# Designs tried in a protein design chat: VH-VL binders against AP-3 complex subunit mu (apm3). Part 25

Target 1, 249 residues: AP-3 complex subunit mu (apm3), of Schizosaccharomyces pombe (o94669r175to423)
Amino acid sequence: TNEFFIHVLERVSAVYQPNGKLAFGTVKSDMECKCQISGMPLLLLSLRPGTKLGNVRFHQSVNLKRWKQHPDQIEFIPPDGKFTLASFQTDFATQKSLPVVVEAKNKLDGRFEVRIRNTGKKSVENLKILITIPQALKSVTVTEGNYIFRASKYTHMEEGILEWSVKKLAWTSPALVLTGFLAPLKKDANSTEESSSYSKLEHLDLQYKLQGSTLHNFKVESLKMLNHPDKKSYKGVKHTIIAQNVSFR
Below, E stands for the ipSAE of ESMFold2; O stands for the ipSAE of ESMFold2 at other seeds; V2 stands for 0.75 times the mean of E and O plus 0.25 times the DockQ between their complexes.

## First folded at step 9 (VH-VL)

Design q6 (from f10 with heavy chain R103T Y104F; framework fv_disitamab; at its last look DockQ between E and O 0.07; V2 from the best seeds 0.00; counts 0 for: pae O 12.9 > 2, placed apart)
Fold by ESMFold2, look of step 9:
Structure q6 (fold): chain C 249 residues (1-249), chain A 123 residues (1-123), chain B 105 residues (1-105)
Amino acid sequence: as target 1 above (249 residues)
Amino acid sequence: EVQLVQSGAEVKKPGATVKISCKVSGYTFTDYYIHWVQQAPGKGLEWMGRVDPEDGETYYNQKFKDKATITADKSTDTAYMELSSLRSEDTAVYFCATSLGYTFTSGQYFDYWGQGTLVTVSS
Amino acid sequence: DIQMTQSPSSVSASVGDRVTITCKASQGISKYVAWYQQKPGKAPKLLIYAASSLQSGVPSRFSGSGSGTDFTLTISSLQPEDFATYYCQQYSSYTFGGGTKVEIK
């Protein structure tokens, strides 16, 4: 068939302050394409007028002269099959808010609670919550999903990462809750005696996927075949946000 | 602006009961632990206990567990501490204070304090 | 029960002096230490949390350090408004040090 598919992937790395405000963040974006147009088409991809691609790196087939003169137009001869047309980066601070909100509570005597909500309008997929455990983890319960504790190989204090996985978090879902217990601190590095004090959770990371949403004011307006203007081709455009390193510290 | 306003000074006889209030404004009341701290005349600070206003869970310093009862009323954004069987050694200023109960990092230090309530117990 | 041994009990100092106050925990408490300033007739005011993090609005002449059992509050150049009593607190189970009164010489 004569089809051209564009998948815009926006990979987010962000750090949030305890009050929920963004401290900093970046978005690395890729335009992943799949060409099923026969022959050697000369294509012109037009973006929303005024679109600027920061720090862009193009596929070698792109006419850089055209792009420099018209930065919202990308002229190229695609290879058959899958390829990356463009890669670019932007500061996340100027983007829309991410929909997954996390809240954490450290209780007296080593108890803790992590609460996750979807405040957006679209389902979140493949949600992973990576909780840094500074010392031994006694027990965990979750309202939904699964968990695995991966101990650090570099310590004998049973430090590690508690991974909480949820396949899908619908925007209509109630908050999901993980509850756990930490072991007491040791009195010193060479002691087996436990103190009356507990370590606390101070850090977690999120990973997830959002279909059908974009952080940029990015839109593919048209795709034209310049060397065969009377021929028609189908284009499909898909947007995915991948939160790969979203941290709360 | 977060504000903790405590009830006024009290003078009591030995054996009496007193109930001190701490009204919170400026933030969501149920997001904070409410703590109570004793300061006897000329002495340092001593933590007495806390309440989670969301579910009413309390933890007490063992020294005060038979003396103090800490509660919270989330309909009025007010925490209370009741001291029973008062003795002269209970004469002190009592402070309420807040610590953030949610969000990272480990925010269990006391970031907001009430003005203090003097309770005087004399025979 | 975790004791916080604060020293000295008092310091007589002049404006411009460097003042150092220490706290020792009876057991390891990681970095879970706060420092408070209290003036006569007033509520305590948070200065430092997490051993070394400066609270918003607190002058940079205040600093904190330490981890484990030994903790220090430093006032690099004492100002007239700094004459007060200072308390350390461990906030794993909420015990205070005995206080350090900083007095004008």
Scores: ipSAE 0.040, ipTM 0.578, lowest interface PAE 6.4, mean pLDDT 84
Fold by ESMFold2 at other seeds, look of step 9:
Structure q6 (fold): chain C 249 residues (1-249), chain A 123 residues (1-123), chain B 105 residues (1-105)
Amino acid sequence: as target 1 above (249 residues)
Amino acid sequence: EVQLVQSGAEVKKPGATVKISCKVSGYTFTDYYIHWVQQAPGKGLEWMGRVDPEDGETYYNQKFKDKATITADKSTDTAYMELSSLRSEDTAVYFCATSLGYTFTSGQYFDYWGQGTLVTVSS
Amino acid sequence: DIQMTQSPSSVSASVGDRVTITCKASQGISKYVAWYQQKPGKAPKLLIYAASSLQSGVPSRFSGSGSGTDFTLTISSLQPEDFATYYCQQYSSYTFGGGTKVEIK
């Protein structure tokens, strides 16, 4: 009835080096709102003091002069229902680390192993691990979830993408493991004779959803109704991180 | 800074056993494969085997399977290679070397090397 | 076993010379070749990995090329500190070439 909901979505794209160090990344953020306040409220949303919203684009109802004077305050008259209050981009280098840790080993004789674990305090949902397979794949086993191999159409090496899907990775879960075997390389392009050598895994991508956490540590401090100072609306604030393309070299 | 420090030179008689240590510092020990490489006097490099410190899994060059025993102790971040039934032909410098394997990587080339340990086998 | 045949066994060269060292694998090994430099009494030092990728801190006069079975290390302008022995290695199963000693002419 007299409620205002804010859902902060942080969409992450990142590339990690082999040693686990971040090479680069971006966080594209949206404040998605739902207004269920009656009348035409003039609202003041206050963020944690000192907050800066990089490259921000506001909803047309936002008082830009107020924001320029007080960058942690957003004054606006919301439309009814769902709308996007702000879209902005933040520097990933100053953020908390992502909680999904990936460990990969290229064993001898074509065996490889991919381990994943959750080092955070919240469950990871809808986890997809996309593994670039550089040559023919003999077999795969997983400790949890399912997989599908999507072969490349254009190669005689039978390379492709191995997609490993896990519905939920709880913070209390043991590491999950995928084990696979590559077929040996051919001695030359026109031979059926196998060699004793193997390509290495070099590329892995992650996609997942993390509820109740934020990379940027801003906080919604208050929501005030300026044109009805004695009336207080209920606010609900929810944070979601969406890892869209997190790559490991 | 990753550093591999090997035990000192050894002089042994034929039939003896020697155990060479390789202490790793500067990184998480279980992130690395530890390899051993022989270099006989005036000769080239020859890979002997490796260990995965995480689970103790070993893989040996068949030439050295009955000569060398490779182990790792992750409580002290130290790898060992024991050479048994020494003969004069085992006189060589022995190197330990590392390759990354726990972070997602494709590399099995040897990033870091110990200083080498000379083992001399003579009467 | 994958054999790595390295040539030449030695080369005499002067400062400023271009030096080329080759390594041939007995089987296809894709790009999984490393090159190492070793000076007397020292451990080997990584120069090149993945056939052509230069290790951090290695001078740009060093370059590598090749794929499949034939690989080359090139020193474009030899410097006094480059007199050493060079080894190729395939790292699918860890076989080294026989080495190439680069000596002062």
Scores: ipSAE 0.204, ipTM 0.647, lowest interface PAE 5.9, mean pLDDT 84
ESMFold2 (binder alone), look of step 9: mean pLDDT 91; pTM 0.939
ESMFold2, look of step 11: ipSAE 0.006; ipTM 0.462
ESMFold2 (binder alone), look of step 11: mean pLDDT 90; pTM 0.935
ESMFold2 at other seeds, look of step 11: ipSAE 0.000; ipTM 0.448

## First folded at step 11 (VH-VL; framework fv_disitamab)

Design r1 (from q6 with heavy chain T103Y; at its last look DockQ between E and O 0.02; V2 from the best seeds 0.00; counts 0 for: pae O 19.2 > 2, placed apart)
Fold by ESMFold2, look of step 11:
Structure r1 (fold): chain C 249 residues (1-249), chain A 123 residues (1-123), chain B 105 residues (1-105)
Amino acid sequence: as target 1 above (249 residues)
Amino acid sequence: EVQLVQSGAEVKKPGATVKISCKVSGYTFTDYYIHWVQQAPGKGLEWMGRVDPEDGETYYNQKFKDKATITADKSTDTAYMELSSLRSEDTAVYFCATSLGYYFTSGQYFDYWGQGTLVTVSS
Amino acid sequence: DIQMTQSPSSVSASVGDRVTITCKASQGISKYVAWYQQKPGKAPKLLIYAASSLQSGVPSRFSGSGSGTDFTLTISSLQPEDFATYYCQQYSSYTFGGGTKVEIK
């Protein structure tokens, strides 16, 4: 059939401060398309009025003159099949726009807990929690999923990485919990003697996939065929958020 | 804004017991560890122990483990410290203080303090 | 079990002087050090956390530095309200230094 598909992918990198406020965030977005319209259609894609695409790079088929005059309209002649119509950067939403909330607690005896909750209304997929471990790890338990610990010599860093993987975190699920135990610190740099003191967790990263939502008020309003305005064509629009590096400190 | 209000000064005889309260307001009580700190007259600050109000788990300075009992009541947003078998060397100001329990890096310092409770032990 | 050795125990200074207070930990504690100010009859007040981060509302004349075992608090230009006792604290296991009393000359 004569169809045109648009998949908006938003790739998020963010850093949150200890008080839960966003310190820094970037969203790099792509409009990935698949054209199944016959002939040489001249298409006009309209976004929500007033929409601005930051640092945009367009497919070479885009009419840049129209874009400069009407920044919420994209006129182009698509190639057949798959192509990327636009790549752009958008403003990042607050923590209330990302549904995954992390809580971490350190104990004096080297025990720590990491709790993760889905506060949204959609399931989160392919969740990975990367916990920076500054010293040796004695043990780990998880309420769900799997874990792998990569010691510092395998990370090419001074620290190890504990990776916790969960296939799905449903919006109705109770909090998922990882409990770990750190080994004690040494008393000084040259001692093999252990102390009663432990490092604290400083850093945690999340990666996940969320379908059906956008981080800001970006919407595709319409797609029209300018050179055949009476010809029927169907469009499908899908949104996916990929949280690729969401850090908590 | 978090506020910690402690119970008033106490005068006790040797061998008695005292229970000091620390009422927390202006924030979610279970998000904080509640710590207790002793300051004897003319002396410095000394950490005594803490409680996690979420589950009641305690951790004590070894020096005070047989002297102090720390509890929390999340129904009233109040932490307590009971000092038993009082002696004259237990005469001190006792402070409660909070640290955030659910943040990485720098969350474990004492950001809010009670006004202090003077406990005097004399014959 | 971690000892915090604070020096000096007291200092006499004039308004406008630079004052430096040192704490040394008995073992490595990364940057997990706080500094508190206490005036007579009052609760301690947080000045610095994470060795060098200034608490909200604290004047910029206060600064902290160090990592590992050696830490300093500096008052760049002493003001009349700065005459107080100052404590360092490591918060890996919550031990305080012995205190430094800053007195007016």
Scores: ipSAE 0.006, ipTM 0.544, lowest interface PAE 8.6, mean pLDDT 82
Fold by ESMFold2 at other seeds, look of step 11:
Structure r1 (fold): chain C 249 residues (1-249), chain A 123 residues (1-123), chain B 105 residues (1-105)
Amino acid sequence: as target 1 above (249 residues)
Amino acid sequence: EVQLVQSGAEVKKPGATVKISCKVSGYTFTDYYIHWVQQAPGKGLEWMGRVDPEDGETYYNQKFKDKATITADKSTDTAYMELSSLRSEDTAVYFCATSLGYYFTSGQYFDYWGQGTLVTVSS
Amino acid sequence: DIQMTQSPSSVSASVGDRVTITCKASQGISKYVAWYQQKPGKAPKLLIYAASSLQSGVPSRFSGSGSGTDFTLTISSLQPEDFATYYCQQYSSYTFGGGTKVEIK
């Protein structure tokens, strides 16, 4: 169809304190492109002035001399089809707050609750919460979505990962809740005595899709064909946030 | 530095329309909501609604849904609120506000405010 | 909708006094409460977020506490510049309390 597509994928790694404040984080971004332009186009991608691409790795077709002299311009001859034009990293301190709030509670009777809600301005899709379960799991109830428990095959302690999946979480929705019950710990291998103590949930991971960007001062301003300046093939930029390691400590 | 600068005071007659501006600087306008808050004389603060400057999507307090129209012009980094069919009870100071410092675990509070715009509706 | 009931509506106090202002939410809101100070003719100024976190540049005599439904703003030693109106806000749906005017005795 003689077009060029740019899809910026943001992968967030963030660690939060128990009070919800960010301890640290990074954003790893890829500019994934698809070239449907015939011939051998020489393209110039212009970013918003002042944009900084930290720790950047470019596709081999990029004119590095141009980029060094004009760090908001990327000149290249794209291959046909899909390719990654650039990969870069930024400190999370330059980013917006993430839209998903997760809260977890441990109860003395072995019950735990995990609550999620969307505090952003757009719906979150394909939300997956991975919960580390430190001992035998008796039961799970969810207000929405599906779950699966994957026991560890390397231990005989019935620990594992509980995966909670929600297709869509609207920003106006009430919190969704997962409730689970842990079995009591045994004191001895042959004992009928059960401990009343329970290990606590201390770690969970989030995965989700959000159309939008957390990057400050990043925008594709234009895409020009230098060897055919009158021909326009730009169709705009899409951003997708995929959080891969959002942990609470 | 972050600034939200509002248009000046307005005196209007009943039935008129007023459009208040809120020009922002010091951050990327399209990255954050712009909210509007009413304060009638001698009364407290009341949230009116918000706009996403990126795509123009709005969300209103039901009380103000038929009174206010909130828009944003990302070419000038300016948000607007239009009040229609003005009545004496619309006499108030109107603030724009935003939040740049919220966490995803905490929701949103307003750390930056405009100076306020007095709209007076009198016969 | 979440109501925020703020009390008292006013307090008369002297410089050096300890002042306590409360807000009660109509349902549980965890710690998602902000407190604002407003002087006549000025915009509100954020003091406290997340119930107890002090905003940068706010004097340490201001403190907040609470979780769930009951929240408190405390001024440990009132100063002349602290005579103002104070508002609480729950910020999941942006409801303000009715305000508390702190006045000179």
Scores: ipSAE 0.000, ipTM 0.392, lowest interface PAE 19.2, mean pLDDT 79
ESMFold2 (binder alone), look of step 11: mean pLDDT 91; pTM 0.940

Design r2 (from q6 with heavy chain F104Y T105F; at its last look DockQ between E and O 0.44; V2 from the best seeds 0.00; counts 0 for: pae E 12.6 > 2)
Fold by ESMFold2 at other seeds, look of step 11:
Structure r2 (fold): chain C 249 residues (1-249), chain A 123 residues (1-123), chain B 105 residues (1-105)
Amino acid sequence: as target 1 above (249 residues)
Amino acid sequence: EVQLVQSGAEVKKPGATVKISCKVSGYTFTDYYIHWVQQAPGKGLEWMGRVDPEDGETYYNQKFKDKATITADKSTDTAYMELSSLRSEDTAVYFCATSLGYTYFSGQYFDYWGQGTLVTVSS
Amino acid sequence: DIQMTQSPSSVSASVGDRVTITCKASQGISKYVAWYQQKPGKAPKLLIYAASSLQSGVPSRFSGSGSGTDFTLTISSLQPEDFATYYCQQYSSYTFGGGTKVEIK
């Protein structure tokens, strides 16, 4: 069909402070391609002028001389089928926000709520929320999705990780809610006597996929066949953000 | 702009009841607790209780359990605290407070405060 | 209930001085401590949360430290606007310290 597909995957690791500000973040990106062009095309991929790719690793077919002279241009002869053209790292742009927002409410009687909302304009897929539970967990309810609690085997407090999975969170969806109950703390490790005190939840991690969005001002401007200047091919470019280590403190 | 606007100062006689309002604007009222804090003249701050505006659930400092009734009206974005059977020792400034930060498991420290309402109980 | 013991109760200081205020909790409270500044006739203002995290818009001369039971607020170089009363708070169950009044010498 004489087509060349480019899938830009941005894998995000981020830590947010309790006030919602970004403490730090990194984006590790892959430019994954699928070549369905016949023959042996010499391709020139042009990026937004002035683009610099950090810590880049190229496919062996890339003309490194061209790239060193013009860092926004990638010249290569693609193999047939799927391959990775480039892998690179960039700083997380502070003007862009990740669309999944969480809120935790700790009630003094041991109840807690975790609320999640999609503030973006596109659906979020494969959402997983990992909640660090600091003491014994009595019960959990969710408005949508599934959960599993994996207790730690190394403490007397029965702490662990509560995993909440949601297949899809549409941008028009109301907030989804997980409600849980903590058991009271014991007075000491050797006592069966319980206290009315409760630790608060301190840690949550998010994982999800977001189609059609990008965290950078990165853009593919054009794709040209240098050895067949009159021949046209379809180029398809899509962007996916994979939030894999987004944590909240 | 986030605002917590409290009702004006009140002078009451012993045995009376007072109801203080705290109107919230600039954020989604039901997302965060509303807390109440007492400050007696020349004294420090003392937490009295809180309400969850979403479902109306409350939790009180035991000292104030029989003195204060805290409510929220999510149709008007307003929290209330009613003080009953007023005595001279209830003379204080009363603050409402909340957090607008993401309260991701660090509990609620109080980002935003109302201006305070002086309640004077005179014999 | 968790009691917060704050010291000193007052400090007489000059502009440019380093001021240190401490709070001790009656039991372990991890890092769940906030520090507030209050000027006469005004509501308290949040300075520090989570023991050491600086609130947005608060000058860097303010810092906090500690975990468990012992917590410290430090003003590295006192400014004229810093004369106020300071409160610690554990916010797991919302107990305030007794306050520290920082006064002009």
Scores: ipSAE 0.006, ipTM 0.481, lowest interface PAE 10.6, mean pLDDT 82
Fold by ESMFold2, look of step 11:
Structure r2 (fold): chain C 249 residues (1-249), chain A 123 residues (1-123), chain B 105 residues (1-105)
Amino acid sequence: as target 1 above (249 residues)
Amino acid sequence: EVQLVQSGAEVKKPGATVKISCKVSGYTFTDYYIHWVQQAPGKGLEWMGRVDPEDGETYYNQKFKDKATITADKSTDTAYMELSSLRSEDTAVYFCATSLGYTYFSGQYFDYWGQGTLVTVSS
Amino acid sequence: DIQMTQSPSSVSASVGDRVTITCKASQGISKYVAWYQQKPGKAPKLLIYAASSLQSGVPSRFSGSGSGTDFTLTISSLQPEDFATYYCQQYSSYTFGGGTKVEIK
């Protein structure tokens, strides 16, 4: 009835080099709001002192003059219902580390292993691991979750995609393991004869959701209603990190 | 900085045993294979085998399986290669090497090498 | 076992020359070839991985090409520091080529 909700979404894209170092990364953040306050409230949202929002785009209702003078304060008259108050982005390299750690090992006999761990302090949800498979896949086993393999015929590419899905990776869980066996390379595209040679896995992508955490040390300090100072206002704030394109190459 | 530091040169008589060390620093030792490579005087490189420091699993070039014993001590971040029943043909420089790109699907090419250990077998 | 046949075994060249070294695999190995440079008394140094990817810190005069069974290392303009022995390696089962010594003519 007289409620205002703020959902801070941080969408991460990152690329890691073969040696495990971060090549680059970005965090695109959105402040998604839902206004259920009656009338035409003039709201002042105060962020942690000293907060700076990079490359910010505001909702049209934001008083830009106020913000330019006080960058940690956002004054606005919200529309009814859902709207995006601000969109901004920052360089991922200055942020906290992502909690999901991945190791991939290629064995000489065509066996490969993908091991994942949650090094954070909160559970990871909806984890998807997309593994590019450059040749036929003989078999797969997983310690947890499900997998789907789409051969190159169905990907419209030369390579197949092995998707490993895990609903929840708790911070207390032991490492989860996928073990796969590649079929040997054929000597040419039309041959039924196989070689003893194997391609290597070269590419892995991650997707997941982490609720209740933020990569920025971002904090909403207060929400005040300026044009009705005696009325109590309500706020609800939640944070979600969405890792949507985290690549290992 | 990643470093693989090998033990010093050895002079041995035929029939002796030598144990070469390869101490690792600058990365997590148990995450990557340690490989050993022989280079006889005036000759090319020949892969001898590897060890997974995490569980001690080894895989050898068949030529060397009865000559070399490869181990890893994860408490000291050190890999070892022992050569037994030395003969003059075993005179060579021995390198340890690793591939740090392996963890993220990068291949098993050797991007870091020890300085090499010369083993001379002479009577 | 996958054999790597490297040619030539040696080449005499002058500073500024273009040098081409080839390796042929006995079986298809896709792009999983590395090239190393080794100077006397030193450990090998990685130049190129995945057939054509240049290692960090390696001069751009070095280039690699090939896929399947035939691979080439090219030095576009030989410099004094490039006189060394070069090895190809397939890294599915770790077989090195026999080496190519690049010598001063």
Scores: ipSAE 0.000, ipTM 0.411, lowest interface PAE 12.6, mean pLDDT 81
ESMFold2 (binder alone), look of step 11: mean pLDDT 91; pTM 0.935

